# Ledger of designs, part 20: miniprotein binders against q6w4x9r395to579

Target 1, 185 residues: q6w4x9r395to579
Amino acid sequence: GHCSLEGGSFVTTFDARPYRFHGTCTYILLQSPQLPEDGALMAVYDKSGVSHSETSLVAVVYLSRQDKIVISQDEVVTNNGEAKWLPYKTRNITVFRQTSTHLQMATSFGLELVVQLRPIFQAYVTVGPQFRGQTRGLCGNFNGDTTDDFTTSMGIAEGTASLFVDSWRAGNCPAALERETDPCS

## First folded at step 19 (miniprotein)

Design ei1
Fold by OpenDDE base, last read:
Structure ei1 (fold): chain B 185 residues (1-185), chain A 82 residues (1-82)
Amino acid sequence: as target 1 above (185 residues)
Amino acid sequence: STTRLRIEFRDISEEQAKKVEEIIRFEAEKSGVDVEFEYHDGRLTVEAEGSPYAIEWFLYIVRLRLWWEMDGVEIYVIKVES
């Protein structure tokens, strides 16, 4: 499954459903029992302009009981809150520079993350087949059915992205603005 | 069915307790979980009640957020009743 966060406010789920939202919060991108140590992948969005519709991805966070990795435009922060030299390697996670503009987080448990740092901060999440039907968050449920991608944290399938996105907030923040728009258009 | 969860936070200040409470209330509301709080002498006790699914997610997300936002605060699960 491939999930993408592009253009500042566009998301394409693992099932290839595109949608757009404008929120300034931390959101659960991916939570799954396939992630060790109660791991989760989160996305941090912030304001990129004066308008409420001007929001952008500013960081991606992988958090588990054993790991805390923050990838932002400026640096990679680890468990101790300090920037580390790349490549950074833990027990089952490696963060390294893929290209001059891209960082990659590789794992031994079927999660891959590619982050484009410049010119636009974007993220690409790939999960292995073992994650099929076992994912939740903004990246969807990876079951091959786009109609139920907007399943909330309480397991309720929504027809629109608004309640879906808000249910995956991982911070005390206001509701996001939502618009179902094809990122390719 | 309904699940009851009792969790404790130990050796925390009133200020920390308030922050924890804010996080918990937010997540409880989202999950349809009823919560009650009691703070006394550095210990915050939280009683939560909801569906088994809701409580499971509630505990998970609270743990996650506390780890993210309040590093060093430990949760003690005292009781789970279903």
Scores: ipSAE 0.856, ipTM 0.940, lowest interface PAE 0.5, mean pLDDT 93
Fold by OpenDDE base, last read:
Structure ei1 (fold): chain B 185 residues (1-185), chain A 82 residues (1-82)
Amino acid sequence: as target 1 above (185 residues)
Amino acid sequence: STTRLRIEFRDISEEQAKKVEEIIRFEAEKSGVDVEFEYHDGRLTVEAEGSPYAIEWFLYIVRLRLWWEMDGVEIYVIKVES
């Protein structure tokens, strides 16, 4: 399954459902029992302009009972806010520079993350087949059915992205604005 | 069915307790969980009640956010009753 966060406010789920939202919060991208130590992948969005529609992805965070990895445009920060030189290796996670503009987080448990640093901060999440039907968050549930991708944290399938996105907020922040839009348009 | 959860935070200041309370109230509202708070002499006690599913998620997300937003704050699960 491939999930993408592109163009500052566009998301394509593991089931290839595209949508758009404008929010300035931390969101759960991926939570799954397949992630060890209660792991979760989160996305941090912030304002990039003066209007409500001017929002952008500013960081991706992997969080578990054992690890805290923050990938931002400028640095990789781990436990205790310490910036690390790449490649960074710990337990079953490796973060390294893939290209001059791309970082990659590789894991032994079937999660891969590629982050484009410039010119636009974007993220690409790949999960193995063992994650099928066992994911939740903004990246959807990876079950091959796009109609139920907008399942909230309480297990309720929504028809639009608004309540879905808001349910995955991992911070005290206001509701996001949403619109179903093709990220390639 | 309904599950009741009692959790505690120990050796925390009033300011920390307020921040924890803000996080918990936010997540409780989202999950449809009812919560009550009591702070006394550095200990914050939280009583939560909701469906088994809601309580499970509530506990998970609170743990996650506390680790993310409030380094060093430890949560103690005192009682789970269904």
Scores: ipSAE 0.860, ipTM 0.944, lowest interface PAE 0.5, mean pLDDT 94
Fold by OpenDDE base, look of step 19:
Formats: C-alpha cells, sequence, structure tokens
Structure ei1 (fold): chain B 185 residues (1-185), chain A 82 residues (1-82)
C-alpha cells in the first residue's frame, strides 16, 4: 500500500483515493496493530500563507512507546529532542538520507517512509501486505475499497473528507477546511 | 455494553492537570466517552465510561497525545470494568 502527502494539502490513500484538505494540526496518518508498541505515523500541518487555504505539511512524526522521531525540513529529532546525525538507527527503525532531497525511514516491521524535503515538503508512506485491512488514519484502511476510506476514528464511514480528517486530529486544533477538488484539475 | 475505565496521574501539578484535562475532554467528546475528573494534592483521577470500542480508542489516543504533548506525565490504568 502506498499513501502520499503531496502539494501541501493533497492526500492519496493506500487504496488510491485522492482528496484535499486544509488544516493546521497534527493528524494520524497511520495507526495499525501491525505497528509495534502502539506506534503511529502522524503528519504536522501548518499555515504557509495568510489565507486559510494556504496550508502545508511541515513534519512527519513516528511515535510509539519506545520511539519518537520527527522529520522536518531542517532536522530529524528523536526522543531526547535533539537533532541527530544521519543515519540514525534504533532497534527496528533506520532514518537515512536517500538522496540530496529525500530522507527515508526504514523499519523492520513493514513500514517505509520517504520524505521529500525540497522544493516541497512531501511524504510517501508504504506498508507491507500484512497491513491490509488493518490500517487507520488519513491514509485509509487499505482494504481495496475506496468508498470506505473516509472511516473515522470511531469506525464511521463519512462521505466527505472534513469529518474524516477532523476525526484523526491528534491535537486540540480547529476543524480542517474541506475542498473537494480533483488534485489533477 | 459499556466499559468503565479509571486512570490516574500522580505527582502532577495543577497546571499540568489542567492541560491533561483539556486533552482528555477533547478526546472523550470525539470518542463519545463520558468522563469525570478529580484533582487532589498532585493526583488527577479520571473516570471514563463508554462502549468497549470507544474506551479502547480513547485510552490509546490519550496515551499517544500525552506522550506527544506532555513530557514527564505518566498515566496509570487503575481499573477496567466491562
Amino acid sequence: as target 1 above (185 residues)
Amino acid sequence: STTRLRIEFRDISEEQAKKVEEIIRFEAEKSGVDVEFEYHDGRLTVEAEGSPYAIEWFLYIVRLRLWWEMDGVEIYVIKVES
């Protein structure tokens, strides 16, 4: 399964459903029992301009009971809040520079993350087949059905992205603005 | 069916307790979980009630957010009844 966060406000789920939103919060991208130690992948969005529609991804966070990894444009921060030199390696996670503009987080448990740092901060999430039907968050449920990708944290399928996205907020932040626009338009 | 959850925070300041309460109230509302709070002399006790699914998610997201947002705050699960 491949999930992408592109263009500042565009998301494509594991089931290849595209949607757009504008929010300034931390959101759960991926939560799954397949992630060890209650792990979750999160995305941090912030304002990139004056208007409410000017939002962008500014960081990706992997958080578990054992690990806290924050990947931003300028640094990789771990549990102690300090920037680390790359490659950074823990028990089952390795963060390293893939290219001059891309970082990669590789894991032993079937999660891969590629982060494009420049010119636009973008993220690409890949999960193994063992995650099928067992994922939750903005990246969807990875069950091959795009019609139920907007399932909330409470297991309710929504027809629009707004309530879906808001359900996956990991902070006390305002509701996201929905734009049902085709990313290809 | 409903599940009751009691969690505690120990050695927590009043200021920290307020922040924890804000987080928990927010997540409780989102999850459809009823919560009650009691703070006394460095201990915050939270009683939560909801469906088994809601309580499970509530506990998970609270743990996650506390770990993310509240350094040095530890959550103790005291009682779970279904």
Scores: ipSAE 0.654, ipTM 0.859, lowest interface PAE 0.8, mean pLDDT 93
Fold by ESMFold2, fold request of step 20:
Structure ei1 (fold): chain B 185 residues (1-185), chain A 82 residues (1-82)
Amino acid sequence: as target 1 above (185 residues)
Amino acid sequence: STTRLRIEFRDISEEQAKKVEEIIRFEAEKSGVDVEFEYHDGRLTVEAEGSPYAIEWFLYIVRLRLWWEMDGVEIYVIKVES
């Protein structure tokens, strides 16, 4: 299954449902019992302009009990806050430079992440078939049905991307509606 | 049905406890989970109550956010009762 984060704000789910969102927060991209040590893949978005619609991906994070791997737009890779030279290898994760503009995180547990560093920071998530029907987050539930890909963290299928995306926040961030009602924001 | 969850944080300062409470209140509100806090002598105890699904997600996301946002804070699950 394939999930992509492209441009500043575009997502395509594991079930090939495209959507766009705008927010400044850390979000759960993918959570699954197939990820060891209660792991999750997260995306960090920040402002890229003066309006709420001008946000972009600034980092991708793999987080578990064992690892806190951050791949950021400044091209620095850290684990638990310490910068790492590439290729970087743990027992079950390898991060390496795929090309002059792309990094790859390969794992033994069926997750693969490719990050385009330039000209724009983008991410491509690939999971093996063992993940089918067992994912949660912005990449959807990987069940072959696009009608419920906007399922919130509470298991509610929403009709709008905004409500779905806001439910997957991993930070004390205002919801999109709250941002629009504060003219000084 | 409802699930009741009791968790503890040990050997944390009042400052750390306030940060933990901010995270937990936010996630509890999002998840429809009722929470109650008690801080005493470096121990923060949290009683949480909600649906089984809400409690499972609440515990997961709280743990994940603590790993992401804080150092030196460990969560202990004391009991889970349905």
Scores: ipSAE 0.783, ipTM 0.897, lowest interface PAE 0.7, mean pLDDT 88
Fold by OpenDDE base, fold request of step 20:
Structure ei1 (fold): chain B 185 residues (1-185), chain A 82 residues (1-82)
Amino acid sequence: as target 1 above (185 residues)
Amino acid sequence: STTRLRIEFRDISEEQAKKVEEIIRFEAEKSGVDVEFEYHDGRLTVEAEGSPYAIEWFLYIVRLRLWWEMDGVEIYVIKVES
């Protein structure tokens, strides 16, 4: 399954459903029992301009009971809040520079993250087949059915992205604006 | 069915307790969980009630957010009843 966060406000789920939202919060991208230590992947969005529609991804966070990894445009921060030189290695996670513009987080448990630093901060999440039907968050549920991708944190399938996105807020933030559009448009 | 959860925060300042309450109230509202708070002498007690699914997620997301936003604040699960 491949999930993408592109263009500052576009998301494509694991089931390849595209949508758009404008929010300035931290969101659960991926939560799954397949992630060890109650792990979750989160996305931090912030204002990139003066209008409500000017929002952008500013960081990706992997958080578990044992790990805290923050990937931002200019640094990788770990549990102690210190920036680390790459490559950074833990028990089952490695963060390294993939290219001059891309960082990669590789794991032993079937999660891969590629972060594009320039020109736009973007993220690409890949999960193995063991994650099928066992994911939730902004990246969807990875069950091959696009019609139920907008399932909220309470297990309610929504027809539009608004309540879906808001349900995955991991911060005390205002509601996001959404528009279901093709991220490639 | 309804699940009741009691959690505690110990050796927590009043200021920290207020922040924890803000996080918990936000997540409780999202999850349809009813919550009650009591702070006394450095201990914050939270009573939560909701569906089993809601309580499970509530506890998870609260733990996650506390770890993310308030490193060093430990949560104690005192009682879970269904």
Scores: ipSAE 0.859, ipTM 0.942, lowest interface PAE 0.5, mean pLDDT 94
Fold by ESMFold2, look of step 19:
Parts: C-alpha cells; structure tokens; sequence
Structure ei1 (fold): chain B 185 residues (1-185), chain A 82 residues (1-82)
C-alpha cells in the first residue's frame, strides 16, 4: 500500500483517496500494531505563505519506544534530538540518501519512507500487505474501501477531511474549523 | 461499557506536571475521556474514564506524546478496570 504527502498539503491514502487539508500541527500519519515498540509515523505541517491555505510538510517523524527519528526539510536527520550522519542504522531501521534529492528510511517490519528534500519537501509511505486493514491516521485504514478512509481517532467515519484530520492531531493545536479557511471573506 | 484507568507520574516537578496535564486534557477532550488530576509531593495521579476503545487510544496517544514532547517523565499504569 502507498500513501503520499505532496506539495500544497495534498494527501493520497493507502486506498488511493485524495484529499487536501489546511493545518499547522503534528499529525498521526500512520499507526499500526504492525509497527514494533508501539511505533507511529507522524507528519509536521507549518505555514508556507501568507494564505491560510498555504501549508506544507516540514518534517516526518518515526517514533517508537526505541526510536525518535526526525527527518526535516532542512535535510537534518536526528535521533533523540541528536543530529546523525547518514547512513544511519539501528537494529530495524536504516536511513540513507537514496539520491541527491531523496532520503529513504528502510525497515525490517514492512514500512518504507522516501522523503523528497528538493525542490519541494514531500513524503511517500509504502507498507507491506501485512498492514492491510490495520492502519490508522492520515493515510487511512487500508481496507480497500475509500468510503471510510476518513475514520477519526474515535473510529467514526467522517464526510469531510477537516474533521478527520483534526482528530489525528498529536499536539495542542487549534482545530482547522477554528481557523480562517477563505482569505476573501 | 465503561473502563476506568488510573495512572501516575512520580518525582516530577510542578512545571512538568503542568505540561503533562495540558497534554492529557487535550487528548481526553479529543477522546471523550473524563479525567481528574491530583498533584502532591512530586506525584501526579490521573483518574480517567471512558469507553474501552477511547481509553485504549487515550493511553496510547498520551504515552506517544509524552515520549515525543518530554524528557524524564515516566508513566505508571496503576489500575485498569472494565
């Protein structure tokens, strides 16, 4: 399964459901019992311009009881707050420069993350078939049905991306509905 | 249909306790979990109540956020009652 985070705050879920959201927060991108040590993948978004619809991905974080890996748009990779030289390897994870513009985090547990550093910071998440039906977060539930990909952290299927995205905040941030969504009003 | 969770934090400062409470209140509100706090002598005790699903997610996301956002804070699960 493939999930992408592309410029303009566009997301495509594991079930190929596209959506866009306006938000500046850290979000749960992927959580699954298939990730060891209570692992989760998080995405950090921030403002990228003067328009409230101009938000962009600024970092991707893999967090577990053993790992705290941050890949940021400034091309710095850290673990537990300490900058690391690439290639960087743990028991189950290797982070390396795939190309001049792409970094890859490869794992032994079926998760692959590819981060495009330039010209625009983007992320591409690939998970093996063992994850089918067992994911939660912004990348959806990977159950082969796009109609319930907007399932909130409370297990409620929503009809709008904003309510779904707000439920996956991993930080004390205002909800998207509390922000201006139209610069012309 | 209701689960009660008691957790505590030991040997934490008032400043650390305040930050923990802010994280927990936010996640409790999102999860539909009711919480009560007691802080005394470096110990913060939290009583949480909600549906089994909400409590499972609440405990997971609170642990995750504490790992992400704070140093030197350890959570102890004292009791889980269904």
Amino acid sequence: as target 1 above (185 residues)
Amino acid sequence: STTRLRIEFRDISEEQAKKVEEIIRFEAEKSGVDVEFEYHDGRLTVEAEGSPYAIEWFLYIVRLRLWWEMDGVEIYVIKVES
Scores: ipSAE 0.713, ipTM 0.874, lowest interface PAE 1.0, mean pLDDT 87
Fold by OpenDDE base, fold request of step 20:
Structure ei1 (fold): chain B 185 residues (1-185), chain A 82 residues (1-82)
Amino acid sequence: as target 1 above (185 residues)
Amino acid sequence: STTRLRIEFRDISEEQAKKVEEIIRFEAEKSGVDVEFEYHDGRLTVEAEGSPYAIEWFLYIVRLRLWWEMDGVEIYVIKVES
């Protein structure tokens, strides 16, 4: 499954459903029992301009009982709160520079993350087949059915992205604005 | 069915307790979980009630957020009743 966060406010789920939202919060991007130690991948969005529609991804966070990894435009911060020189390697996770503009987080448990740092901060999440039907968050449920991708944290399938996105807020923040558009439009 | 969850935070200041309450109230509202708080002498006690599914997610997300936003704050699950 491939999930993408592009153009600052566009998301394409594992099931290839595209949508757009404008919010300034931390969101659960991917949560699954396949992630060890109660792991979760989170996306941090912030204002990129004056208007409410000017929002952008500013960081990706992998968080578990054992790991805390923050990838932003400027640095990679880990458990001790300090920026790390790359490559950074733990038991199951390796973060390294893929290209001059791309970082990669490789794992032994079927999660792969590629982050484009510039000119636009974008993220690409890949999960193995073992994650099928066992994911939740902004990247959807990876079950091959696009019609139920907007399943909230309470297990309710929504027709639009608004309530779906808001349900996955992982911070005290206001509701997001929704416009379901093709990221390639 | 309804599940009741009792959790405690120990050795926390009033300021920390207030922040924890803010996080919990926010997540409780999203999950349709009813919560009650009691702070006394450095201990915050939280009673939560909701569906089994809601309580499971509530506990998970609260743990996650506390780890992310309030590193060092320990959560203790006292009892779970269903």
Scores: ipSAE 0.858, ipTM 0.943, lowest interface PAE 0.5, mean pLDDT 94

Design ei1
Fold by ESMFold2, last read:
Structure ei1 (fold): chain B 185 residues (1-185), chain A 82 residues (1-82)
Amino acid sequence: as target 1 above (185 residues)
Amino acid sequence: STTRLRIEFRDISEEQAKKVEEIIRFEAEKSGVDVEFEYHDGRLTVEAEGSPYAIEWFLYIVRLRLWWEMDGVEIYVIKVES
């Protein structure tokens, strides 16, 4: 399964459902019992332009009982607040420079993260088949059904991206904004 | 059907307790969980009540946010009762 975070807050879920939102917060991107030590992948969004509704990805965080790995748009990688030289390894995670513009976090538990640092900060999440039907967060539930990919943290399927995204906030932050679709398009 | 959760935080300052309460209140409101707080002698006790699903997520996200946002704060689950 593949989930992408691209451009100015565009997301495509594991079930290939695209949506866009606007918000400045840390969000649960992926949570699953398949991630060790109660782990989660989180996405940090911040204001990115002159318009009050423009937001973009500024960091991706892997967080568990044991690790707090932050990959920032400023090309800094930390674990538990300490800057790390690449390649960086733990028992089950390796972070390395894939190319001059891409970093990769590879794991032994079926999660792979590729971060494009330039020209814009983007992230691509890949999970193995063991994650099917066992994910929660902005990347959806990976159950093969796009109609319930907007399932909130309370297990409620929503019809709008805004309500769905707001439920996945991991911070005391303002509600997310989404662009309204032009009625004529 | 409801689940009752009692958790506590030990050896935390009033300032740490305020931050924990802010996190917990926010997550409780999002999850539809009712919470009550009691703080004395460095111990913050939280009584939480909600559906089994809401309590499970509430506990998970509170732990995760504490790992992300705070240092020196440990959560102890005292009782989970359905």
Scores: ipSAE 0.776, ipTM 0.894, lowest interface PAE 0.8, mean pLDDT 88
Fold by OpenDDE base, fold request of step 20:
Structure ei1 (fold): chain B 185 residues (1-185), chain A 82 residues (1-82)
Amino acid sequence: as target 1 above (185 residues)
Amino acid sequence: STTRLRIEFRDISEEQAKKVEEIIRFEAEKSGVDVEFEYHDGRLTVEAEGSPYAIEWFLYIVRLRLWWEMDGVEIYVIKVES
């Protein structure tokens, strides 16, 4: 399954459903029992301009009981706020520079993350087949059915992205603005 | 079916307790969980009630957010009743 966060406000789920939202919060991008130690991947969005529609991804965070990894445009922070030189290695996670503009987080448990740092901060999430039907968050549920990708944190399938996105807020933030658009349009 | 959860935070200041309460109230509202708070002498007690599914997620997300936003604050699960 491949999930992408592109263009500052566009998301494509594991089931290849595209949508757009404008929010300034931390969101659960991927949560799954397949992630060890109650792990979750989060996306941090912030204002990139003066208007509400000017939002952008500013960081990706992997958080578990054992690991705390923050990938932002300027640095990689681990161990509760310490900036690390790359490559960074834990028991089952490695963060390294893939290219001059791309970082990669590789794991032993079937999660891969590629982050484009410049010119636009973007993220690409790949999960193994063992994650099928066992994911939730902004990347969807990875069950091959796009119609239920907007399943909220309470397990309710929504027809639009607004309530779906808001349900996955992992911060005290206002509701996001929604516009369902194809990022390829 | 309804589940009741009691969690505690120990050795926290009033300021920390307020921040924890803000996080918990936000997540409780999203999850349809009812919560009550009591702070006394460095201990914050939270009682939460909701569906089993809601309580499970509530506890998870609260743990996650506390770890993310309030490093060093430990949560203690005291009681879970269904």
Scores: ipSAE 0.859, ipTM 0.942, lowest interface PAE 0.5, mean pLDDT 94
Fold by ESMFold2, last read:
Structure ei1 (fold): chain B 185 residues (1-185), chain A 82 residues (1-82)
Amino acid sequence: as target 1 above (185 residues)
Amino acid sequence: STTRLRIEFRDISEEQAKKVEEIIRFEAEKSGVDVEFEYHDGRLTVEAEGSPYAIEWFLYIVRLRLWWEMDGVEIYVIKVES
């Protein structure tokens, strides 16, 4: 399954459901029992321009009991606050420079993250088939059905991206603004 | 049905306890979980009550946020009853 964070505020879920939002917070992008040590992939959004409430992706974080890996817009990779030389390897995770503009985090547990650093900071999440039907967060539930991809942290399917996104906040943050794109509208 | 959760933070300052309480109150409100706090002698005890699903998510997201936002704070799960 593939999930993407593109442009300033566009998300496409594992079930290919596109939407957009504007918010300044850290959000749960992907949580699953397939991630070891209670792990989660998180996305950090911040103000990106002169427009009120305009926001964009500034970092992607893999967080677990053992790991606090931050890949930021400033092209710095840290683990537990310490800057790391690439390639950086743990027992389960390898972070390396794929190209001059792309970093990759590869794992032994079926998660892959590719981060485009330039010209625009974007992220591409790939998960193996073992994750099917077992994901939660901004990337949706990966069940093959777009009608319930807006499932909140309380397990409620919402019709509004804003309510869905706000439920996945991992911070005491303002509510997100919604911008949804649907090619078939 | 209702699940009751008791968690504890040890050897934390009053200032650290205030920040932990701020995180927990926010997540409790989001999850429909009732919480009560007691801070004494470097120990913060939190009693939480809600549905089994809400308590599971509440505990998960509180732990995740503490890992992300704070240093030197360890959560101990003392009791889970339903």
Scores: ipSAE 0.776, ipTM 0.893, lowest interface PAE 0.7, mean pLDDT 87
Fold by ESMFold2, fold request of step 20:
Structure ei1 (fold): chain B 185 residues (1-185), chain A 82 residues (1-82)
Amino acid sequence: as target 1 above (185 residues)
Amino acid sequence: STTRLRIEFRDISEEQAKKVEEIIRFEAEKSGVDVEFEYHDGRLTVEAEGSPYAIEWFLYIVRLRLWWEMDGVEIYVIKVES
């Protein structure tokens, strides 16, 4: 399955459902029992320029009981707060520079992350078939049905991206609705 | 059906407890979980009540956020009753 975070604010789910949102927060991108040690992939969004309502992806985080790996737009990779030289390898995870503009995180548990650093910070998430029907977060539930990809953290299918996105916040942040509905656009 | 969850944080300062409470109140509101706090001499006890699904997610997301946002704070699950 493939999930992408492109153009700073666009998401395409594992079931190929596209949507856009603006919000300043950290969000659960992917959570699954297939990720060891209660792991989750998270996406960090922040203001992206002169417009106060526009936000874009600024970091991707893999977090578990054992790991706290941050890949940020400043091209620094940390684990548990310590900067790491690439290639960086743990028992289950390898992070390396794929090209001058792309970093890759490969894992033994079926998760692969490719991060484009320039010209725009973007992320591409790939999961193996064992994840089918077992994912939660901004990347959707990977069940082959696009109609319920906006399923909230409480298991409720929503009709709008904003309510769905807000349920996946991992921080004490304002709701994305407030920023997406600003009438300056 | 309703699940009751009792969790505990040990040897934390009043300042750490306030930050933990802020995280927990936010996640409880999002999850439809009712919470009560008791802080006594470095021990924070939290009683949470909600649906089984809400409690499972609440515990997961609280633990994840503590890993992300705080150092040196450990969550102990004392009791889960349905």
Scores: ipSAE 0.799, ipTM 0.905, lowest interface PAE 0.7, mean pLDDT 88
Fold by ESMFold2, fold request of step 20:
Structure ei1 (fold): chain B 185 residues (1-185), chain A 82 residues (1-82)
Amino acid sequence: as target 1 above (185 residues)
Amino acid sequence: STTRLRIEFRDISEEQAKKVEEIIRFEAEKSGVDVEFEYHDGRLTVEAEGSPYAIEWFLYIVRLRLWWEMDGVEIYVIKVES
């Protein structure tokens, strides 16, 4: 299964459902019992300089009881806040420079992440077939049915991307709708 | 049905407790979980109540956010009762 974060604001789920959102927060991109040590992949979004309401991807984080790996748009890879030279290897994870513009995180548990650093910071998530029907987050539930890919953290299928995305916040951030709503006088 | 969860944090400062409470209140509101706090002399106790699904997610996301946002704070699960 393949999930992508492209153009700074576009997502395509494991079931190939595309959507776009804008919000300043850290979000759960992928959570699954297939990830060891209660692991999750998270995506960090921040404001882009073109429009006041637009945001773009600025970092991808793999977090578990054992790991806190951050791959950021400034091309620095950290683990638990400490910068690492590439290639960087743990027991289950290897992070290396795939090309001059791409980094790769390969794992023993069926998760692969490729990060394009330039010209635009983008991320490509690949999971093995053992993840089918066992994912939660912005990448959807990987069950072969696009109609419920917008399932919230409370298990509710939503018709809009914004409500779905806001449920996956991993930070004390305003909901995107609250931030984007203009009160009329 | 309803699940009751008791967790605690030990040897944390009042400032650390305040940050933990901010995280927990936000996640409790988002998950539909009712929470009560008690802080005394470095020990923060949290009583949480909600549906089994909400409590499972609440505990998961609170732990994840603590790993992400704080250093030196450990969560202890004292009791889970359905």
Scores: ipSAE 0.794, ipTM 0.903, lowest interface PAE 0.7, mean pLDDT 88

